# VHH binders against b5yem2, part 1

Scores and structures below are computed, not measured.

Target 1, 146 residues: b5yem2
Amino acid sequence: MFVGEYYHSLDEKGRLIIPNDFRQLLGETFYLTRGFERCLNIYTITDWNNFSQIISSFSPTDNLMRKLCRFWFSGSIQVTTDKLGRILIPSFLIEYAELSKEVVIIGAGKHIEIWAKEKWEEFNKEENILENMNEINSKVAELWKK
Positions, changes and structure headers below are counted from each chain's first letter, unless a header gives other numbers; antibody chains aren't numbered by Kabat.
F, E and O stand for the ipSAE by ESMFold2-Fast, ESMFold2 and OpenDDE, each averaged over both directions (binder to target, target to binder). V2 = 0.75 x the mean of E and O + 0.25 x the DockQ between their complexes.
Where letters were taken out, [cut] stands.

## First folded at step 1 (VHH)

Design a1 (framework vhh_7pa5_2)
Fold by ESMFold2-Fast, scan of step 1:
Structure a1 (fold): chain B 146 residues (1-146), chain A 125 residues (1-125)
Amino acid sequence: as target 1 above (146 residues)
Amino acid sequence: QVQLVESGGGMVQPGGSLRLSCAASGFTFSSYAMSWVRRAPGKGPEWVSTISGSGGSTSYADSVKGRFTISRDNAKNTLYLQMNSLKPEDTALYYCARDRGYDFWSGYYTPFDYWGQGTQVTVSS
């Protein structure tokens, strides 16, 4: 599980240091993708392959699943860290996530997310997870029924 | 909606000077290295110069070292190329290009992803 928040700088060439604690779990090579909330996601090779196999198993005539496949596969790259623990983020992903000099790298359990600091702060202002506790309890209980 | 628009080209005599400009829009300009690339009649594209996103580092092709200066104004989202001591060999269409940089995975320099329309520079007597 990936946990915590890390504050780093994206350099002018698009290079970003991945936190050492995350690199211990990721290894040197992993997938960088578009996130679903205008952020970037990092997945282990195993988790990226598992999700990719699932979405690829749907009918090729399913319009919604074709859209998801285009979004996922065209928006994914395999990255390798250099000796300093940095990856190079290509321009199309920097633009997608609206990344600037200041970024926040967060552990989100099964994956890592990279956010522009301003976007992360805006997102958290709109979220009050404590108001959703009753719904969360219901979802947790639902998992225990099966 | 990335757009790059070059200007400042024209006709000059050998030994003359020109200043090219590139107005960028649709992306965070300061986050990208920018390059000038030229194409002469009957030749392939030739990389001329690159500047880092911060403007802190620059590089030049051997053919233009000491004569050309690349610069940028991140507040105005504008890239510049100051061309001095122009030679007939500098005659080309000059393009502003957004530079992706080095790809750690492949070990190769990635290609440019966006180009302007180009501005013509003609050096003749």
Scores: ipSAE 0.000, ipTM 0.067, lowest interface PAE 23.1, mean pLDDT 83

Design a10 (framework vhh_7pa5_2)
Fold by ESMFold2-Fast, scan of step 1:
Structure a10 (fold): chain B 146 residues (1-146), chain A 124 residues (1-124)
Amino acid sequence: as target 1 above (146 residues)
Amino acid sequence: QVQLVESGGGMVQPGGSLRLSCAASGFTFSSYWMSWVRRAPGKGPEWVSTISSSGSSTSYADSVKGRFTISRDNAKNTLYLQMNSLKPEDTALYYCARVRDFLTGYSEYYFDYWGQGTQVTVSS
């Protein structure tokens, strides 16, 4: 599982150091994708393939699933770290996530998220998870009753 | 209160068939995508199949394609899994799960509610 928050800088060429703890679990090659908020996601090759197989198996006449497939596949790239542990983020993903010099890299369990620092701080002001603890506890309890 | 109750599990010989059912209550069943997920002894959960809210779109894990069929009856708030040509490796506890958000849906965060499970044992 990926855990923790890491604060790093995106350089002028779009290169970003991936935390060593995350690289130990990811290996040198993995997928970088659009996130479902104003962020980018990183998936292991195995997890990216698993999700891709699921969404691509839906009927080609399903309008919603065609939109998801276009969003997912056109927004995904395979990246490899260099000897310094850096990846190159292409401009279209930098623009999508509104990345600036200061970024936050977050372990979110099975995936990693990359946020512009200001966007991460704004998101957390708008969404206080502690207000939802009763519902969260119910969902967790349902899973553990299995 | 959201509730999902599975039934239809049992013991069957290799090559046999079983039909699982999941009775849903406490929410608008016709508005949600639904999945079947299984867990073999000592292993983590494995996604089996998903069906769209209308029933028009279905997807299957490679291990079950051509053998299993997912379906639903929105009038009865019931999800089904028809399992044919069962193999010993299909032995597992089978769970009915409600899909909250399929956009993140490769893991447990894909599902917000699960049933208690129904046991399927395939042995000769």
Scores: ipSAE 0.000, ipTM 0.151, lowest interface PAE 16.5, mean pLDDT 83

Design a11 (framework vhh_7uia_1)
Fold by ESMFold2-Fast, scan of step 1:
Structure a11 (fold): chain B 146 residues (1-146), chain A 125 residues (1-125)
Amino acid sequence: as target 1 above (146 residues)
Amino acid sequence: QLQLVETGGGLVKPGGSLRLSCVVSGFTFSSYSMAWVRQAPGKELEWVSSISSSGSYIYYEDSVKGRFTISTDNAKNTLYLQMSSLKPEDTAVYYCARSPRGYSYGLFWDYFDYWGQGTQVTVSS
């Protein structure tokens, strides 16, 4: 599992250092994708393949699933770290996530997220998970009762 | 059919200027990033500059920053490289290249899907 928040800088060429703790779990090669919020996601090859197989298994006539497949597959690239532990983020993903020099790299369990710092701060002002604790407790209790 | 055709190369003295042009056909810049890549005699391919599909993100190799300027003219389907303060070290065949994914660094040459035939730039006395 990926955990924690790291504050880093995107350089002028679109290169970003991946935290060493994350690289130990990812290895040298992994997938960079659009996030479902205006952020980028990083997945291990295994997890990217698992999700990709699931969404590809839906009927070709399912309009919503075709839309998800286009978003997911056109927005995914395989990246490899260089000798300094950096990846190159292509301009179309920088534009999608509105990345600036200051970025936040977040462990979100099975995936990693990369946010523009100002976007991460804006998102956290709006999302108060503590307001949802009663619903969360119900969902967790149900899952624990296997 | 897709084509990228470079022009504007030639012989120039150190300190001189040249403007390279790359006319594209069969696609529009709005869906692709574009790059200039060069190869000097006996050396590996070297990325020079890239411009994003929106034109908002522009990148340069460190040795050409402040001397070279990349730009596009969407109405003319033309990519440019304005080269100033040319040095003998800039002598190379210059290629324009297309990337659907916006790669701008030499580690990802395999992700440029179409290349021009190249134009020779020679900087010497």
Scores: ipSAE 0.000, ipTM 0.199, lowest interface PAE 14.0, mean pLDDT 83

Design a12 (framework vhh_brivekimig_d4)
Fold by ESMFold2-Fast, scan of step 1:
Structure a12 (fold): chain B 146 residues (1-146), chain A 124 residues (1-124)
Amino acid sequence: as target 1 above (146 residues)
Amino acid sequence: EVQLVESGGGVVQPGGSLRLSCAASGFTFSDYYMSWVRQAPGKGPEWVSSISGSGGSTLYADSVKGRFTISRDNSKNTLYLQMNSLRPEDTALYYCARGRPMIFGSPTDAFDISSQGTLVTVSS
């Protein structure tokens, strides 16, 4: 699983270094996608293919699932790291996530997220997860009952 | 070779103040959340406060909210805890930790906590 927070700079050409610990789990080639909170997500090829198969399995007449498919597939790109461990982030994803020079790369378990530093800090001020501990513990108890 | 060295503990009267420091080395300090954890005599460890790598986000336990202030100086690789309006129940060994509390985790996802600690005693 991917863990931790890393602070890096996006260069003027849109290149970003991926932490070495993450590259060991990702390999050289992986998927970069739109995240669901105006961040970018990184998935292994295996996880991206599995998720893609699931969302593609819904009825072609399901309006909501068609919107998700368009969002997911048009917002995904396969990337390969260069010799310095960097990926090139295309402009449309930089614009989507409102990335500036300062970015935060976080391990979110099954995937990696790339946030503009200011957006990550704003999100964490609003999402004080420790205030929700009682609700979280209830959800955990439900999971272990299964 | 993560090294965390706490200092600034001591004996203080109720209502007094203390400032704790933690000197960090062996890692890129600005890349990590940093935390303070305390252990009172005969009690288990209690998380006190956390601060993001940039210092832009801070978190506090309800027991210290409004009295303690966490801060950091990334140019000096140093974490601070300003403790005001100290109470006898704040008496504990205070530890610096790399990271923040994890709800789910293995031993490898736990706090990287200093083994030393600094003693804070609040007594008249």
Scores: ipSAE 0.000, ipTM 0.078, lowest interface PAE 17.8, mean pLDDT 83

Design a13 (framework vhh_lunsekimig_d3)
Fold by ESMFold2-Fast, scan of step 1:
Structure a13 (fold): chain B 146 residues (1-146), chain A 122 residues (1-122)
Amino acid sequence: as target 1 above (146 residues)
Amino acid sequence: EVQLVESGGGVVQPGGSLRLSCAASGFTFSSYALYWYRQAAGIERELIASITSGGSTNYVDSVKGRFTISRDNSENTMYLQMNSLRAEDTGLYYCAARPGYSLFGSREYDYWGQGTLVTVSS
């Protein structure tokens, strides 16, 4: 599982260091894609393939699923880290996520997210997940009842 | 114990109406996105309608304007109002609930009902 929150800088050429702890789980080659909240997501090759098979299996007449397929496939790129642990983020993904010099790299369980620092701080400004602990405890209890 | 129980299925003539209900228990219903799936004979299970925890709805093209999905968080129940029914609407209707996380999240939180049969004939 990917965990933690890391603060890094995007350089002038669009290169970003991926945290060493994440690289240990990802390996050197993985997928970079658009996230659903104007961030970028990183998936292992296995997870990207699994999810791609699911979303591409829907009826070609399903307008919503066609829209999701275009978003997902046109917004995905396979990347490989260099010897310094950096990836090159293409300009269309930098523009999508509105990335600037300061970024936050977040472990979100089965995937990693890359956020512009300013947007991550804005996203968390209105959320207080600690207010939902009773509901979270109920969900965890239901899972453990299996 | 988590349960989703569908009801309201039956036999109806073309042009008729049915209202399906999905009663939920054992989880925090209000935080879940809810779905109606349909499985017709010889066809894979298809998502036909959805409603988010915030109340936003979406429909497959073939049912738009005829079907209406709704939820009542106080009753832990989701509904599907089906009007102007056609022979091609015949199938087994399943309700499903997901915690509202992305498509790429864990499936261990997905809940399914056992289905209710809708037959539109003659």
Scores: ipSAE 0.000, ipTM 0.102, lowest interface PAE 15.6, mean pLDDT 82

Design a14 (framework vhh_7xy4_2)
Fold by ESMFold2-Fast, scan of step 1:
Structure a14 (fold): chain B 146 residues (1-146), chain A 124 residues (1-124)
Amino acid sequence: as target 1 above (146 residues)
Amino acid sequence: QLQLVESGGGLVQPGGSLRLSCAASGFTFSDYAMAWVRQPHGKGLEYIATISSSGSTIYYSDSVKGRFTISRDNAKNTLYLQMNSLKPEDTAMYYCARESPYDFWSGLRYFDYKGQGTQVTVSS
């Protein structure tokens, strides 16, 4: 699993160094996609395929699932690191996540997130997950019933 | 149909060792990350260790790091937990768990299947 916070800079051409610790787990080729909080997500090929298979298994007449499929697939690209460990982020993803020069790269367990530094700081100020621990514990406990 | 069967638990003295095994069937074992979780009597579930589908990525909880080793044999559809330097606080029911395919709706890592468990008791 991916863990930790890393502070890096996006260069003028849209290139970003992926932390060496993360590259050891990702390998050279992986998926970059839109995140659900206006950040970008990175998935291993295996994990991207697993989620893609799940959302593709829903009825083609399900309006909500068609909308999710369009969001997910149109917002995903396969990227390969260069010799310096950098990826090129296309402009439409930079615009989606409102990335600027300063970015934070977050290990979020099964995936990695790339946030504009200002948005990461704003999100943490607004979101206090510790206040939701009772609800979280209840959700986790439900999975172990039966 | 889908089954996870744990074995290897028992009574052991402090400082002793045990090796737990989990036999998986009814799914393609090599496609899933697996975990060991435990539940002490009267307490909640505690995450112990996770191993990726290939076995290359492993994570441990702080309480067991350096003492426990998780491993898997994809050819045998088996998950292992080697437990060394056991302490009384390691006493719990130990469960083999299959990690759910990634789920964006919860935003949380969770397990979609858990076995029946095997009891580990560390006491003199």
Scores: ipSAE 0.000, ipTM 0.102, lowest interface PAE 16.5, mean pLDDT 82

Design a15 (framework vhh_8ghr_2)
Fold by ESMFold2-Fast, scan of step 1:
Structure a15 (fold): chain B 146 residues (1-146), chain A 124 residues (1-124)
Amino acid sequence: as target 1 above (146 residues)
Amino acid sequence: EVQLVESGGGLVQPGGSLRLSCAASGFTFYSSYAIGWVRRAPGKGEELVARISPYGGSTSYADSVKGRFTISADISKNTAYLQMNSLRVEDTAVYYCARHYPLFGSSRYAMDYWGQGTLVTVSS
């Protein structure tokens, strides 16, 4: 599982160091994708393949699932770290996530997220998860039913 | 604006080889859906002969060209290639590259942003 928050800088060429703890779990090659909250996601090859198989298993006539497939597959690239542990983020993903010099890299369990620092701070102010604890407890209880 | 430009067509004898190039501008292969090569012979419908998708690293070929044609891409040059070997008279057609949405099928309706086409003539 990926955990924690790391504060890093995106250089002028679009290169970003991936935290060593994350690289130990990812290996040298992994997927970089659009996230669902105007951030970028990183998945292991295994997890990217698992999700990709699920979303591509729906009928090609399902309009909503075709939209998800286009979003997911057109917004995914396979990246390899250089010898300094950096990846190159292409311009279209930098623009999608509105990345600037200051970046936050967070472990979100099965995946990693990359956020512009100001966007991460805005998101946390708007999304007070603690106000949703009753709904969260209900969903967890439902999941734990055999 | 999106632009695809083909090159490399020409006249070749049966059994010969040609390499077609498709240079893309206005989008990157990192953000492309797929690049397909579609051919059209006079009086025939369109045929998707080869496809390369960066999302899965996958390629596919029509049965008519399988084993003879190889599609590849150079992401740093934003260019796709179609290596055509063991050419036959029936390969004579105008070859187009197009941005392809594989989940919508292989017809023209699954494609946008077409190149201008390059003529390949296989004749003695």
Scores: ipSAE 0.000, ipTM 0.077, lowest interface PAE 19.8, mean pLDDT 80

Design a16 (framework vhh_7pa5_2)
Fold by ESMFold2-Fast, scan of step 1:
Structure a16 (fold): chain B 146 residues (1-146), chain A 122 residues (1-122)
Amino acid sequence: as target 1 above (146 residues)
Amino acid sequence: QVQLVESGGGMVQPGGSLRLSCAASGFTFSSYAMSWVRRAPGKGPEWVSTISGSGGRTSYADSVKGRFTISRDNAKNTLYLQMNSLKPEDTALYYCAKGEQWLVPTEYFDYWGQGTQVTVSS
């Protein structure tokens, strides 16, 4: 699983260093996608393929699933790290996530997220996950019963 | 390989202060959230505080809010807990732990250190 927060800079050409600990789990090639919260997500090839197969298994007449497929597949690219451990983020993804020079790279378990630093800081100021502790503990306990 | 070494505990009277330290080794310290948890002799383990890898986010148990301050020095691989206005109910063995420990039952905690004893008595 991916864990932790890393503070890095996106350069003027759109290049970003991926933390070495993440690269050990990702390998050299992986998928960069739109996140569902105006951030970018990184998935291993295996996890991206698994999710892609799931959403592609829905009926071609399902309007909502067609919208999800367009969002997911048009918003995904396969990237490879260069010799210095950097990826190039295309402009359409930079614009989607509103990335500026300062970014935060976050381990979110099965995937990695890339946020504009100011957006990540505002998200954490507004989110109080501790208010949901009782519900979270109930969900965790339910999974462990199985 | 992962080692956590707590220190700074001791005996103080109510209203006193102590600063706990945790020296970490064997992992990339700045990449992980770190937590303080405590265990009083007659009670189960209780989460006290967590700090994100960067130090940009902190969280506290309601019982210690306003009295305790968690901090870290990533250059020294060291986690701290500043404890002010100590109360008898703060008496416990204090452990540092890797990660967001409030999310996991205490019996599954990873990389638990040996602990440091804090005793608050008149």
Scores: ipSAE 0.000, ipTM 0.090, lowest interface PAE 20.8, mean pLDDT 82

Design a17 (framework vhh_7uia_1)
Fold by ESMFold2-Fast, scan of step 1:
Formats: sequence, C-alpha cells, structure tokens
Structure a17 (fold): chain B 146 residues (1-146), chain A 122 residues (1-122)
Amino acid sequence: as target 1 above (146 residues)
Amino acid sequence: QLQLVETGGGLVKPGGSLRLSCVVSGFTFSNYAMAWVRQAPGKELEWVSSISGSGGSTYYEDSVKGRFTISTDNAKNTLYLQMSSLKPEDTAVYYCARDLRFLEWSTPFDYWGQGTQVTVSS
C-alpha cells in the first residue's frame, strides 16, 4: 500500500521525482492518469488494467460510462522513470491538475496522487471526513459482503 | 469473450475436504486480483477469499480462516480454493470472480460462470 505525504518540485520541463518508497512498489513503469478531484493519479499496470477492463465491460449505449471511459482512457499515459527516478508529465495533465512548481505526492492506498500544493491545502481545509462516519460504516459493510 | 469456469464442487460430509478450480479465459490472469464468492439458498452473495494478481497476498473472510486456502497457477490460468474442515454452513454455490474492491472505486466482484455447488451434509 502507498502511504504518506511528500513535498517536491516540478521542474520547468515537467519532470518530477517519484519518492523512492513509492518506486520500490511501482517498479520502473506505471500509469499516470487524471484524478477525479483535479489531481493526477498513479496506478500500477495491474490496477490500471483492472479498472480499465471494468469500465470497458459496460454497454456502449450507457451515457455515464461512455463519459467515464473518455475521461479515463484519454487522460491516461504509461510512464517510465529515468535513471534519477523522475517521470515526465505531459502538458495536458499539468494543465488538468493545475500543477505549478510546488507539488504534494500522497499515498492513497492502492494509488498515488499528485496535487498542486495549494490545491491539496485547500482541499484539506474544506473536507471533514469524520462528519461522514455513519455513511462510511454503511459503505464498508456493503463492500465486504459483496 | 471473458469466461470463468468453476469445477470441483460436490457432496461432502462435515469435516471433509474439497478443492475448487476456476479456469480463466479471455484476459491475462496475473493482471487481476481474483476471488471466490458464495451464495447459499435464499441468502446474499458472500465474499470468501481473494488473492492478488501476483499471488503474493491472500485474504479470507473470518469464518473460513484456517480452513480454506486460495492459490493460483498462472501457467494454467487457474484459480483454486482448497477447503478443509467443511461445515454445513459452507453449503452454497461458489463463484470465481475478479476482485474489483482493490480499485480506486468501491466496486464489487464481476463473475461470469454458473458456479459450482458445494453441499455439506451428514
């Protein structure tokens, strides 16, 4: 599982160092995608394939699933780390996540998220997950029964 | 076309053992976490066990821990469930499924087979 917060800098060419602890679990090649909260996500090849197969299994006439497929597949790239442990983030993903020089890389369990520092701080000010514990408990119960 | 074919079920006495097999076709076996789920007559679908795509991590429902063992043979594209110390409450149709709960979204299992019936009776 990916855990922790790491503060790093995106260079002028769009290169970002991936924390060594994360690289040990990811290997050299993995997927970089749009996140669902205006961040970027990193998935192992296995997890990206798993999710991709699920959303591709829905009816092609399902409007919502077509929107998700377009968002997911057009917003995904396979990346390989260089000798210094850096990846190159293309401009369209930098623009999507509004990344600037200061970024936060967080472990979110099965995936990694890359946030603009100011966006991450803003998100944390607005979110109070403890207010949702009753709903969370219900969702966890449903997940383990299915 | 994606298909999962379960075999190995049957009638067994309490305390007995059975080995279930699931042959996978239509996708790269090692790319997905795999699960066994079961459904007893008139009850909801119950997760039993999961194994990571690499085969390195296994997970079990509390009532089967120590009695059931999940494993894979990637060369044969086959998932197994070795069941021992079987109890009448283990009576159910057992389905092989892809385990989608380890994705970003909280998704359930997807399964395509008819399942294999396990009946534990004296």
Scores: ipSAE 0.000, ipTM 0.101, lowest interface PAE 17.4, mean pLDDT 80

Design a18 (framework vhh_brivekimig_d4)
Fold by ESMFold2-Fast, scan of step 1:
Structure a18 (fold): chain B 146 residues (1-146), chain A 123 residues (1-123)
Amino acid sequence: as target 1 above (146 residues)
Amino acid sequence: EVQLVESGGGVVQPGGSLRLSCAASGFTFSSYAMSWVRQAPGKGPEWVSSISGSGGSTLYADSVKGRFTISRDNSKNTLYLQMNSLRPEDTALYYCTTDRYFDWLSPTGFDYSSQGTLVTVSS
């Protein structure tokens, strides 16, 4: 599991150092994708393949699932770290996530997220999870019954 | 126009300490993350540590974590590296850089003629 927040800089050529703690779990090669909140996600090859198999298993007549497949597959690339632990983020993903010089890299359990720092700060101000604790407690209780 | 001048290197015994300095000019220092990179004799460059423009966030290579501390003084346009518990494997030329002017994918690494500062750890 990926955990923690790391603050980094994206260089002018689109290169970003991946935290050493994350690289130990990822290895040198992994997938970089569009995230669902205008961030980027990083997945291990295994987890990217598992999720890709799931979304590909839906009916080809399911309009919503076709939209998800286009979003996911066209927005995914396989990346390899260089000898200094950096990846090159292509322009289309930089534009999607509105990345600038200041970047936050967060561990989100099964995946890693890369956010523009201003977007991450804005998200946390608006998404106060503590206001949802009653519903969260209900969902957690249902899972623990099993 | 960008100028980075490293200093503070020297010869120390294992377990010793040194503080490196990097004097920056020719760009808005506080707007850019800064890094320390080292190159040991006969080896390629190794990233050591980075610090955000504001100084609020730091990162370290696994090999130096807990021993080295990166800091900056934006009022003086100066970057620092405090090195404690030095080991023979820390022997290298130390360079400061910003991602704006350093090609991390380049074999040479540098787009300027910085000499670095030599750190030698020997008994």
Scores: ipSAE 0.000, ipTM 0.096, lowest interface PAE 19.5, mean pLDDT 80

Design a2 (framework vhh_7uia_1)
Fold by ESMFold2-Fast, scan of step 1:
Structure a2 (fold): chain B 146 residues (1-146), chain A 125 residues (1-125)
Amino acid sequence: as target 1 above (146 residues)
Amino acid sequence: QLQLVETGGGLVKPGGSLRLSCVVSGFTFSSYAMAWVRQAPGKELEWVSSISGSGGSTYYEDSVKGRFTISTDNAKNTLYLQMSSLKPEDTAVYYCAKDLYYDILTGYYPLFDYWGQGTQVTVSS
């Protein structure tokens, strides 16, 4: 699992160093995608393929699922780290996530998230996980008592 | 139709080895990641290891890394877990699972679909 919070900088060419701890789990090649909260997500090849198989299995008449498929597939790029452990983030993903020079890279269990530092700080101020504890406990109990 | 059948468990001494097998039917094996999860007596489910549908990528929970090896034989539709240097804390029922890493609606809960009785691994002297 990916864990922790790392502070890094985008260079002028859009290159970002991926933390060594994350690269050991990711390998050299992985997927960079749009996140669901206007951040970017990084998935292993395995996880990207699994999610892609699932969303592709929905009915072609399902308007909402077609919209999700367009979002997911058009917003995904396979990236390979260079010898310095950096990836190149294309401009359309930089624009989507509103990335600036300062970014935070976060381990979120099965995936990694890349946030503009300012947006991550704003999100943290508004996120109140403690108000959801009863709902969370219900979901965990449903899965983990099996 | 999906079925997963786990075998290979048993009683072993600390430091011993076991190989678990899971025979899969009802889906294209190489199209989906597979996982091993375990449940110790009186505890909740714990993810142990995952392998990509292609078999090219493997992932491990930190406590088993270097001791356990996950692998597949696509021709036999079989998932394996080779366990070495077993410890008493590895005692659990082991289940194989079709690995659904992402819940589309929530975006963050790992989902495991598994069927069968599992296979009991007991590590004691």
Scores: ipSAE 0.000, ipTM 0.102, lowest interface PAE 14.8, mean pLDDT 78

Design a3 (framework vhh_brivekimig_d4)
Fold by ESMFold2-Fast, scan of step 1:
Structure a3 (fold): chain B 146 residues (1-146), chain A 125 residues (1-125)
Amino acid sequence: as target 1 above (146 residues)
Amino acid sequence: EVQLVESGGGVVQPGGSLRLSCAASGFTFSSYAMSWVRQAPGKGPEWVSSISGSGGSTLYADSVKGRFTISRDNSKNTLYLQMNSLRPEDTALYYCARGPYDYVWGSYRYPFDYSSQGTLVTVSS
């Protein structure tokens, strides 16, 4: 699982260093995609392929699943790290996630997220997850026990 | 620029009490959850307690439940930790952190958003 928050800078050419701890799990080649909250997601090749196969198995007449497939596949690229551990983020994904020089890279369990720092701070204000923590702790305890 | 300044640590006998304070500036204090994290000599960081931005929800590590109380005064931009019935095992540097209770060390830095030098609490005979 990917864990932690890392603070870094996107350079003027759109290159970003991926934290060494994450690269150990990702290897050199992985998928960069649109996230569902105007961030970018990183998936291992295996996890990207597994999800892609699932959503592709739905009926071609399912309007919602066609919309998800367009979002997922058109918004995905395979990236390879250079010798300095950097990836190149294409302009269409920079625009989607509104990335600027200040970036936060988040371990979110099965995937990694890349956020503009201001967007990450805004998201955390809105979530206020501690307001729900008693309910969450009950659900987590139940899942752990099972 | 976010700044967190901790105070209130000291030396106390087992069974004693201390109150820690964290003065926050550079952000809208009431909009963020705040946490206390401690690190004992030679050990990794341990989360102690968290409080929601409004103060309406609090969480405690099992090791401190019933002994420690987290609180905040949003009018003063200050976070507090009242520590009662202190034990030698509570000896640690105590850090104030912006954000939720489950921080982990990252490759770049420990993912406190910001903290000062911490405040040392020593519980000894």
Scores: ipSAE 0.000, ipTM 0.097, lowest interface PAE 18.8, mean pLDDT 80

